# Designs tried in a protein design chat: miniprotein binders against p81326. Part 2

Target 1, 226 residues: p81326
Amino acid sequence: MLHFGGFIMEINHISKILEKEREEYIRNKVEEYLKQGFSKDDAVNKANQSWRTYIGHRIQDVIYNLLKKFLKDSGLKVTTDKALNNRNLPEELDKVKRLIAINYGEYLFLPDADVIVYKVENNDIKIIAIISVKNSFRERRFETTYWKLKLKESPVTSHIKVFLATPDKDNEISYKCPNGKPKKMRIILEYELDGIYFLKEDFEETEKAKHFGKIVEDIIEISKKL

## First folded at step 3 (miniprotein)

Design x8
Fold by OpenDDE base, look of step 13:
Structure x8 (fold): chain B 226 residues (1-226), chain A 80 residues (1-80)
Amino acid sequence: as target 1 above (226 residues)
Amino acid sequence: SDKTYRIEVTVDSPLLAEFVALYIRKILEEEGIEVEVEVHGDTVTIRFKASEEEAREIAEIIRLELELMGIKAEIRVEEE
């Protein structure tokens, strides 16, 4: 318990660390797009869009690596939807892929699963949790909620916990009712998801909304019940 | 002549050490420095080949980066 307390405070800096690259990244991308023949305004817009994608992936990678390391000692395994997008999968990953697939009648599709946590017991795979990593909620604000609801529709996937991890830099979901006004996004996400984990200090903590430092313990606890 | 140097970065928690390790590795690799990075408890160990001057510069880079992040760390540089 004591060892997680110090980490909890420091992970808050992940966003700051990654954001320090923004200025240089934007400058370089703008130059690149200008060379491609875009106008200055278009180049700037494209660069900003590129940054959003880039920083999102970077945060995801950090979270993935952290979870992979911290869950390893518990015997839990971690993968990503990207890793599952292969025609030739090892048997284990092929099983993981099948166990998170959502049925659309004639088709099976994977949910957005930035991080997938699972365990292997007696050659059986149990999916424990899916973690969606969101840096911002500008687009597809309820995408994670959609996937949670879809996973609930099948007895095969209904047990899978769906978590959201976010630095929420723009305070889009950090508080439920700032100034007495309900923030729909926070309320809905907290209601539908199994948990929201913040990579920041300044947020309204609830039973489901916690600091990211708690996610490892929570996942381990869930894994013991499956 | 290039020697092997070890930088040990001790932070407040193992989890923070893991984060710092990832961060340091990335920064140094981006600078074109080939490094071996290991985590033991709350300590990150970084090994590389460099001159004494270069090793000091690397340590300073790490120090500055951690300072910018508000991470308190003890940094030791040793020749192996």
Scores: ipSAE 0.013, ipTM 0.316, lowest interface PAE 8.3, mean pLDDT 87

Design x9
Fold by OpenDDE base, look of step 13:
Structure x9 (fold): chain B 226 residues (1-226), chain A 80 residues (1-80)
Amino acid sequence: as target 1 above (226 residues)
Amino acid sequence: SDKTYRIEVTVDSPELAEKVAEIILKILFEEGITVIVYVEGDTVVIVFKASEEEARRIAEKIRKELEEMGIKAEIRVEEE
């Protein structure tokens, strides 16, 4: 159980908690896909894919709600890339969207920004941090790193901190050099990103790799320097 | 559709609230419900997404468990 800022959460077991729903979810989805005319094998595969997406969203929602709640008192605001995908945005969110956009010449694209933390001062918006939430690293292993590097290329976005939050259920990046063997993914992610926050206790802590319980404090501290 | 619900559990003291928060977390863990739990003074606040029926069920479960432990609590359920 984690205590920070009055917050109590069994964050270390978030994956375990959510995984309890998996069997029922898969069963229901398989049934749904069978009714749609898919084969049993296809139905199972689709259900598993659906679960991966579902669980990812659930973790993201938890993190979003957490950050929104605990950053509110500091005057910081939180949004998501999903909220920015509207054609008609309030002025504030429209500005946020523009301030995280990456330039590709004729085109501007948004980075993957599961959670965006920003502040409003004197009608000016400052983007503080982008938090990428990943349950697993099976796909798009370095996507967050790509976005961090792209954000660094512009003076408009170079100050934006990019954090990764993960339960790392499969211990893909929990340790840098387990059994004397370097974990390339952990090393690269830690090097390129501004921080990795683990929703678990069993990980190698470093200056950049911390328990998720520290993310609120870290963001607040960063916000004071901007 | 799932909505965000807030359950407030008010007890006799902040110290007891911390203990109750731990108990609630265990209860909710067993239920497989992902929640945010925090303590405000003598009140434990639980925030989660659920149906109204589920939110009420959870609140009642908390009440019963606390009662069985001899802990008196005032429980409120609100939609956020």
Scores: ipSAE 0.006, ipTM 0.290, lowest interface PAE 9.3, mean pLDDT 86

## First folded at step 6 (miniprotein)

Design A0
Fold by ESMFold2, look of step 7:
Structure A0 (fold): chain B 226 residues (1-226), chain A 83 residues (1-83)
Amino acid sequence: as target 1 above (226 residues)
Amino acid sequence: SEEEKKIEELLKKAEELLKEAEELAKKGDYEEAIKELEEAVKLLEEALKIAKELGNEELIKLVEFLLKLVKYLIEEIKKKLEE
């Protein structure tokens, strides 16, 4: 049987739904690169590289819009690191940016915080969670863990939950002990982060490793405790 | 705005249709489940039209994805019907 559970229960399928766009995207990009003078082989390679970047941003954008919709009635607000990097920020977003930015002397950087959930009470802003969206772990495997550890260093940011959302299509972190051997990356990510939310059905579920559809309920519960 | 309230009403009604379709699919009533989901598509298409008239890009993106989601569900149920 199929179990839909309304819109929220079906968002585990984001990656599958968006993968249907791949063939048309690749065709369009190949034509674009051919017009720029690239060979057929180079155009195909560039189109495939472009898709990997595109699908990552596409998934992030979908997650942002869904969380904004589903968290609104709970009094929770949602923004993105992209929005926080705009010039001329509204006062509210400027406060959000200051509350999550990490100071490295004369430089100020945002952590890997693709999506940020916060609330406003009595003109105060409380950051609830940040969500990092990762499609691949070939590079920067533990970047999200680094940012969690940096946020824990200060009492003013140590409450911020750090989540990882991933389709994990190549099963790089889907199981703790595939073939009986501990998977270092899965174990470290699960230990250090507040949660891993999979955009697929087939993975080893634990208290911290869950279906993505659970994330709305989890965020709402966390917000009640702050 | 009044238009944004109408979009919200359409989305709520579409979500109720998804829940009804789920119950029908559990009973094996796949053709009726598809019918409910096709009605949800119509509501979402109306919501998309309104969002486009408003020029609200965030609502447009949300509704466009919800349409893809419902169409995905229709295709999954059609696979079950053909088995």
Scores: ipSAE 0.549, ipTM 0.825, lowest interface PAE 1.8, mean pLDDT 87
Fold by OpenDDE base, look of step 9:
Structure A0 (fold): chain B 226 residues (1-226), chain A 83 residues (1-83)
Amino acid sequence: as target 1 above (226 residues)
Amino acid sequence: SEEEKKIEELLKKAEELLKEAEELAKKGDYEEAIKELEEAVKLLEEALKIAKELGNEELIKLVEFLLKLVKYLIEEIKKKLEE
């Protein structure tokens, strides 16, 4: 069923759309790795790994660009952790970087922050939300949760909402108790995070688990309370 | 910039057409839905052209994705017409 609601609602198809590129991508990468001297099996495996990374970045970029567009009218700004990894940052981004940093005593480290939403009011920067974008949960299943917990430990960062956005292609967290068996990862992520936003229709909706189409409204609402 | 405003306008119009197409599709008016989406493609192609001229990589990526999305929807509707 075509879900109605504009571009954000149609994002449900993102996985299918991007998957169309897979065959050509894999073919090209296999050829590249064969030229590098890898065996056929190794080349295929490496190509598949490369694809997972590639598709993850593609989804992240789409989400970033959509959020940037849809939050612009509300006066909210969007950046990424990658943009913060520069030595020479504009003053605004340098402040953003400092406001999301986690204290480890002698060191400050940034959380994984695929998307960072903030506002500028009276020359003050307020961090509103961090969105982690994950295509699959094969690796680093609870990393987002870790960062959420670490952000809570400081009064400087404790207000920052942490959201997960995912198409959950493998249905790892779409349901809490499929067939009466609790899905540990879904339960923990939903408990620890401020919200999970699905880029799909087939999932168990709860107060914290919503369709991605709700994220813009939710972020705007949060921003008004800060 | 004026060009960025034009892109935003085009994207807005394309989204409106998308919504109209969705409503048409819900009613079973698949042919008309496809027409609306094809018009949206034209608007997005224009937006992409402007984005490329500006060299704005973020806008380019956004519009390219939206184009893929609309084209995908057209394909899906066409499948329903064959069914």
Scores: ipSAE 0.640, ipTM 0.858, lowest interface PAE 0.8, mean pLDDT 92

Design A7
Fold by OpenDDE base, look of step 9:
Structure A7 (fold): chain B 226 residues (1-226), chain A 83 residues (1-83)
Amino acid sequence: as target 1 above (226 residues)
Amino acid sequence: SEEEKKIEELLKKAEELLYEAEELAKKGDYEEAIKELEEAVKLLEEALKIAKELGNEELIKLVEFLLKLVKYLIEEIKKKLEE
């Protein structure tokens, strides 16, 4: 049993750890925007928006790096949509890009894919999973589900698992029916996606809603069936 | 590379220490848990040094986060000792 314990299990603290940087970050950004001629209120608002983007990217980077590390021994490879956003790609990544592309008739577009897990066997690339990383659901709440549905429409991409990883700091999707009221977002995300992985302990666990610590094992298992 | 292997080894050892520390903390052996985590910090600092020497940005970011994580855990355990 690859005890992916330790670092992955303690990922629950990621939000708290990164939030320690918030005060200094906000202060610096406010100062920057004030120097640019914004009002104090505008500067604060912009700084907060900048922080949301910043912290989101930081979480994505952490998850990417962790998955890359822990999947390496299994022979699985990890990339990102950002890495695919180049004109000149290595052959391998060019193939990956093509294998996740969604057909819109005259155009091919990539889904949002913060993390892409794939394997190379006999020079053939198989896409295993796409992981969307969301720190909050204020914006683009169902974007991940949209991409999942679009991927299902093609036999080329229909096998690709789509997972959501989130600390869900605002408890937007941690529970299905808190206080007897259904949380539509949780229910829909869980229904449409192949799994939701929480970077926290306080959530309603189901077959599809699990702790992030299980994602590596789940991906490895899926990879064996592909 | 040999350096990357060394980083991987250090990370593995640090993770083992983290696991031990968690088990110690569960038993209430907070002081010993902190010692294990402090050793893990040393290993991670060494790993970070190597990663920086290699110029591997991904490894640098990973190890930096892990360092922050372990240090955070130490702080949390210390709070429990003061309670």
Scores: ipSAE 0.628, ipTM 0.853, lowest interface PAE 0.8, mean pLDDT 92
Fold by ESMFold2, look of step 9:
Structure A7 (fold): chain B 226 residues (1-226), chain A 83 residues (1-83)
Amino acid sequence: as target 1 above (226 residues)
Amino acid sequence: SEEEKKIEELLKKAEELLYEAEELAKKGDYEEAIKELEEAVKLLEEALKIAKELGNEELIKLVEFLLKLVKYLIEEIKKKLEE
């Protein structure tokens, strides 16, 4: 239950720590929707949907800030796809954007990447990894694998590691063979991605499926090879 | 800046207290582990005050979460103490 080792070893609990805000958030949102004229049942449903969006963004923000702190001393920098979509980019981020963008003929798009890790050496930028943060797998279940496959298609992006970070509270991908049967989603995600990092304790650990607290060590090791 | 260096120093000291609390908890010294974590809370509260004075939104968010994390650990150790 206790997971010590400085801040990095306690990072597995991000989702659980933030989940404690849920009851107050839901009550406040229900009151807000009732004032807007929604029925009690509709207000509750809307509040729960609002929470799912809110907690997803909160987890992404926490991961970004923690990675930025923990990777700084290793010469690694962190940005987000949101920051790269800004119309007025500093030159460094404009280079990061160009190095990660995917060509679709007449169109150029960024992969969905909640957090992007890169380094700058001798004025050259090298993108190390992207992290996709998914709070649930209700929709767009294999989006992250799609982006990994697209990044593999170009020599300028094929080295980029693609990670998934998730609390997976509903155990959609926590085990390879729950109830004795292979779970397709877990098997495919683990096969195609470079790593899955769980923001909880209860999951089947493998070489690619790890506690989120291991992600900093893994990224630093990868960066030394590039 | 000098203020940002002070925040980093406070965070490092708080992290050292987390390591010490881990060793104490392994030995079953839960009350002393809680004491060390409560000191870490004080250091993080000081760091948060400085981050707010700077208006640095990223540092504020980071320290606010670290504060929640340490308070969570205190709660978990208190559960073990009551067992």
Scores: ipSAE 0.520, ipTM 0.813, lowest interface PAE 2.0, mean pLDDT 87

Design EA2
Fold by OpenDDE base, look of step 11:
Formats: structure tokens, C-alpha cells, sequence
Structure EA2 (fold): chain B 226 residues (1-226), chain A 101 residues (1-101)
């Protein structure tokens, strides 16, 4: 019997594969910004920022497509906050949008929701989970936590699970206490979120911190309880 | 029987995984020759995975003991994961090849 657990899931290499584009991307962007009149240093900084955005979207797209496919057989549906950013939405998506909206008094705003998982039962929409996708945590460390806390404040949204999916390429949250020193970001994210799912093998597994391969099963299980 | 089917499926999964791993490594090199080779490997891997999935499904459609069912389901999940990755990587490589033209 093949112990599949002994094989490195190839999905763990998605980030690594995509990162190979970085050098070329940066070079091209630097050239572009230089042509726009920026200094070399500014051009490099802007190019790096652009890359972070670009690679983030690429990883998000991969995760979205994976989840969409794996959850389809369970009758679950998947969308994104980007898809909801339209004035003219199909009725189903309009309902989804309203069910994840956060109240700020005079205004309703959407949380950052890279992936939204929901089900349709008896013509009613039930939001199951929001998945935030992060390649690295250099700039936005606790945004997902903020949205989780905001969602908990309303009985309409308090049931929505918030997950983080990440390759954690810089090993920022892979371990809780490396060398006996607590990693604040890992501890807080794990505490506040409903789960962290790693697209890598080298991490400290806990009840809430798991390999990305477990996310589908966990979402399906949650969906059965709603 | 279902046990033999599982064994065959596992063999196919293992072979597919090897091909995918090799294809991934080639894709990481990024040169056209490596990318073309990777495509061929992935096509073969996808074929093997589809076959494995079909075999597993066939076994699951049979009345099997719970223990065997669990093993089959695990193999099925693994096969699906590998298949999706292989398809993703295939499309990625195609895009990269087009960029290099």
C-alpha cells in the first residue's frame, strides 16, 4: 500500500513554480517604471510591490480553481469578492454579497474574501466559509483576523468560518515557537481564525493548522452542520 | 476483486506521481526544451490518473468492507489532487511556451 502521506504533495510547489517568473517580471517592470521617469530605486521598489500583488493573484486563482472543483461534487459553490464587485449581479450572487456584508452603521462593506464557499438549500443561501489567500505576510499580517472578528459581531455572519491558505514562503507562521521563542503572528492567527492551511510540508501541525489538502474535507464537514 | 483493483490503482498513482514530479522539476528550469518534455510527461500522468480514478470508482461501486472503502477513498482523493495539479501545471507550461514564442 502506497503511503501517500509519505509523498510530498506536488501542490506544495505551486508557489515555487510561480516564483520563477519573478526575475523576468521584475526586470520588465523596472524597465517600464524607468521609462515613466522614476529613479532606479523607486522603479525597483515599485516593481517589487507590483510583483507581490501579481503573485498573490496568481496563487489565489490556483486555490480558487482547486476549491471550486473539489467542492463541486459536494454541491457547494465557490465565488470571490471580485465577482461580487458588480452592480448587476445574478440573484444568487447578490444574496451571497448581502450575507457576507459587514455593518459599519451607515454603510455596508465586504470583508476581504478571496474565496467564498456557500451552499444553496431550498432557494436559501448559506455562507460556509471565507478563505483568505496569502503568499507572504510582509505587508498584511492581521487583515484576515480583523475580518474574522468583524464577522463575529453579527448574528448574520458569526457562523462563517474564516480560513487562511498560504504557502508561507518565508516561514513566517510555519512554527509557533521556533527555538523556544513564540511567533506572535502564528499564535494570533491560529487563535483568531478557524483554520490555517499550508501549501507546504514543513510546518507545525495543530488542530487548526493543517495541510491545504485537508481544507476540502473540513469545509464539507462544516457545511453539513449548517 | 476490489483489493486487486486498489493495488493496481496505487501502482498507477505512484507512476503518475513520479511523472508529475519530473515534469515539475523540468518546468522549474523554464527553458523550451524542458517545458516540452514536461508536457509529454504530464499528458501521460493525466492518462494514468484518469485510469486510476476509474478503477477506484469501480471498486467503490462494489460492496466493500469499511476498511477497504476507506483506503479506496483515500486513494481517490489523492488521485484527484494529483490530477488537478497536473492539469494546472500543464496549462501553466503551455502559457509559458507561448510567452517564449
Amino acid sequence: as target 1 above (226 residues)
Amino acid sequence: GPEEILEEAEKLLYEAWKLIREARKLAEKGDPESLEKALKLLEKAIELLRKAIELIQKALDQGVPEELRKKLEEAFKYAELLLEFAKWLLEYIKEELEKQK
Scores: ipSAE 0.140, ipTM 0.565, lowest interface PAE 2.1, mean pLDDT 89

Design FC5
Fold by OpenDDE base, look of step 11:
Structure FC5 (fold): chain B 226 residues (1-226), chain A 101 residues (1-101)
Amino acid sequence: as target 1 above (226 residues)
Amino acid sequence: GPEEILEEAEKLLLEAYKLIREARKLAEKGDPESLEKALKLLEKAIELLRKAIELIQKALDQGVPEELRKKLERAFILAEWLLTFAELLLKYIERELEKQK
């Protein structure tokens, strides 16, 4: 039997391939901002920020498309929080939106949910998992953890698995205790979340920290128990 | 039978993986000749993967014991992963070649 970890290691290079676009992207954006009247330093800073946003969305889109493709044959459906922001939702998506909503008294708000996996059985919707996609942890490092904790507070949402998917290009959470020093962020994320999936090879594997290639199998298995 | 199909599919997946890995390494060099070679390897890999997917689907359609079904489904997922990666890498290479013209 082919081992997923070995044979799909090439997925680690998806992020690297996308990152190769950076130089051209930055150059073009710098030029654009210079034309808008920004200083060179400001233009570079703005271009770099734009790139971070851009590459983050690209990685998210790739992961979304992969999950959508691979879960389809298992009868599982995939959507995004962005798709749920529409005023006029199809009945199915409206139900999905309501089933992931967090109660704040007078208001219901959605968690950050880059990818939402759900199934439809007998016209009933069951939310299986939410996947947060992070290219880097420069911003909102524990936001995913916050949402996981909030989802646990309600019997309506407490069953929803929350996963983090990341290439962790800066090795911020790849190891728990590199050089004997605990990485607070890795430890907390792994403890609070249902799983972390790495789009890279060089990381400390644990029961909850796995290669991204395992996410499809894990989601399918969870779906069978619901 | 379906067991033989699984074995053949796994063989195809392994071969495709090797081609993809080689293609990636060539693509990393970035020169036109290496990129062209990588492109050819990926085309072959994609062909093998599509064949594997077809075989696996055929086996699944025949009705198989649960244990074998699980193995086939895993192989199917793996094939789709490899295919997706190969296609992404192919597009990357095509873009790089176009930039060098």
Scores: ipSAE 0.139, ipTM 0.552, lowest interface PAE 2.9, mean pLDDT 88

Design MB5
Fold by OpenDDE base, second read of step 7:
Structure MB5 (fold): chain B 226 residues (1-226), chain A 101 residues (1-101)
Amino acid sequence: as target 1 above (226 residues)
Amino acid sequence: GPEEILEEAEKLLEEAKKLIEEARKLAEKGDPESLEKALKLLEKAIRLLYKAIWLIEKALDQGVPEELREKLKLAFFKAKLLLYEAEELLEKIKEELEKQK
């Protein structure tokens, strides 16, 4: 039996699993867009865009399910921003939603929170961590950093750890200074966030940049200090 | 042999995946009958996944070439992911059914 730790380490295979589905997915989407009246070139482009969105959601779902499973025994709970977007929320989730909300004066908005880890003690909810999941950094490179900084501005949310989980498919943030040239995005994300967790082996490990296999242990440790 | 076991395991995984997807669609309807049908599908999927895992483990315990070992490990990982998805959905559906009683 691959020990719990061993299984999480195998998450490196997620990209391979999803890539196997790509050809069929693209073919089906191209056919769909052709039926909608798009040109062949437009259909292919749209299918590729759809795939990027789809694969992002799939990785997020995998991470959510894994965290939910592996944190359950520790008494920690996991939810998503999607679950919080409902008008009629259970009391517990309504409290979670309120505890991650960012104040913009007349308005409260939620940070991008692909996965939210919290605990319930004595009927009180404590938010432990928010995990942002990104497959690639082509767009909105510092969005997670923005939300981290906004969460720090309030004593209600300042304790919430913000993590980034990524396979970093394009090797955009895997190394700080490849060939002696600083990668600004890696340096800034590592500096501003509480941690970066890689769903791959080929990366520069630091105190904040770790393999995804460490995230469960790290979250449990944080939860004990709250 | 191990290659045949891998093929069988992959077939089981694909069948389980389809059952999970169907169960998810049924669960979205939210009515008791649909939820009960979804449970049955998930239970079947879970059984298939356990069988696949068992087969893969059996193959891995046999001396296999490195290339085949990697394929088996990948299939194993896929099976575990699907199992976690199925178990989670099963739990949610059970909770929903209990709320409706």
Scores: ipSAE 0.397, ipTM 0.723, lowest interface PAE 1.6, mean pLDDT 91

Design R10
Fold by OpenDDE base, second read of step 7:
Structure R10 (fold): chain B 226 residues (1-226), chain A 101 residues (1-101)
Amino acid sequence: as target 1 above (226 residues)
Amino acid sequence: GPEEILEEAKKLLEEAEKLIEEARKLAEKGDPESLEKALKLLEKAIELLWKAIYLIEKALDQGVPDELRLKLLEAFFKALELLEEAEELLEKIKEELEKQK
């Protein structure tokens, strides 16, 4: 039985739980922006934008914490791109950083890697998966796809699975062909990525599009093949 | 009942949070004695957090109304956050103690 197995399905409520903080957050931010000299309308707009960023980070943090705990018993480790964005890294994390880097000739850049799952065997690090967490697809809709394609270009990184985790609050990618009309974004993301994991129940399930509750099992299975 | 379990879990979380904060302050001193005290506090905090998680799980298994369910889940996510904080700090302190030997 997976550690915290009973809680996996409960992640569906994460958005609702976090939304309880919205009114207070918005009020406080509006006040802050008014003090900075913005108009009321501008303050409200900026507060709403700030909330979107804030809630996105909160969801990411929850997913990180869950995965870290769920994968611990399997011997898998979890980190984030934020943790890797330090000048002085422990040896292990420095190796992780190097193993996910994308080559641009004179420069190496990291993909967007909200969560990174890896294992350590005999002092060797193997990157298993990168999970991108998206609360909404209003901006940078195909950024995760870009990084997946870039990772595929190198034999060093080509094995790394790239997953998207999303509550898809606005139902932008929950269905492939609602009302007979293809959803371009869902089709492309599902085609290019190794999987899409939904933090909700109302979506079209496919081989690649699954409930988030399956991600732990999938990652463990992948890890056994590496 | 489940409501009582939630209240108990919340108390455990509050206590754990206090212990973590105290441990952080002790760790900032950097001396071996302070670091050792901090470790003990964090171990206790971790114990409390796991107890809270267990209680929450038990409550959820009993079947609860949606409103209470959400509150329990909120407490669960908070427990995970605090657990991560405590474990990370614990690891850092252990590393520091090893460097000082």
Scores: ipSAE 0.373, ipTM 0.718, lowest interface PAE 1.5, mean pLDDT 90

Design R2
Fold by ESMFold2-Fast, scan of step 8:
Structure R2 (fold): chain B 226 residues (1-226), chain A 101 residues (1-101)
Amino acid sequence: as target 1 above (226 residues)
Amino acid sequence: GPEEILEEAKKLLEEAEKLIEEARKLAEKGDPESLEKALKLLEKAIELLWKAIYLILKALDQGVPEELREKLLEAFFKALELLEEAEELLEKIKEELEKQK
C-alpha cells in the first residue's frame, strides 16, 4: 500500500529547509561579493541573481529525488534531461530519449524535460509525463507550453503529459482572477498544459492546478491508462 | 567527499534518534522538571537533524554514483521522519508545560 501522507510531510519539511537555506545563502554571497570589491548594492543584486539560479537547480533535484522515491514501488522510473544528454547512454535511456524527441525535418530535439517519468513493460518503454520546473516567469514564460504543443502534433508523443512544477514565490501564476493585475499567463498555462503543481500553500486550486503533494497519485493513475 | 558526508549524516541521525527516545521517556513522567529536560533534548535533536539534512542535500548536489545517491536519499527521508516525530513531541511538551503554570 502507498501512503501519500509521507510524501506531503517530506514536501512541507523541504519547503522549510529551502526558506532557511535562502537566508544563509544570501548572507554568504553578499559577504563574498563585498570581499571581491563590489559595492553593497551590487553585492546584494548579484547575491539575489545567484540565489535564483541556485534555487532553480535545488528545487529540480528535490523534485527528481521525491518522485524517484515515491514512484519506485509503482514500477515507475524517473530520469532527467541531464542524464539523457550523455553521449553514451544505456540502452533503456537511449530508448527514452528517442521516444520524447521532436521532429524538425532533418533534426530531432528534446523538449524542456527537467524530469521524465516512464515505465518499462515487456522491454517496451512508455513515457508517462514530462515535468518542467520553474522558479520564476520573468523569462521563458511559455517554453513549456511550446513543447506541449509540439508533442501533441505527433502520434508517438501525443499521449505524454506535460506538467509544470513551481514555488511561484512572486505570485505570477498562482491566481486566474486578477487581484490588482492581469493573470493571463496562468490562464494560458493551465489551458495548454496537463497540470500545474505548486510548491506553496496559497494559490487558486482547480482540476489542473494542484498542490505538488498530489503529483505522485496523479502520475500513477495516468500510468494505469497506458 | 559524498561518502564522508553520508557517514557524518548517519552519526547525526543516530545521535538525534537516541535523544528523541530519551525525551519520550522523560515526557512520560509528566512532571515539570522532566518535561523541561525533554524539551532541551528535543531542541538538540532537531538541531542535529537539520545539520544532517543540510549535509545530505549538499552531497546530492554533487555528481554521485547511483548506489551512494540511494543511500543519501534513505538518510534524507529518515531525517525528515525523525524531524516530524521530534517536532510533534516538542509541541506536545510545550502545551503540557503551559497547562502546568
Scores: ipSAE 0.000, ipTM 0.139, lowest interface PAE 15.9, mean pLDDT 78

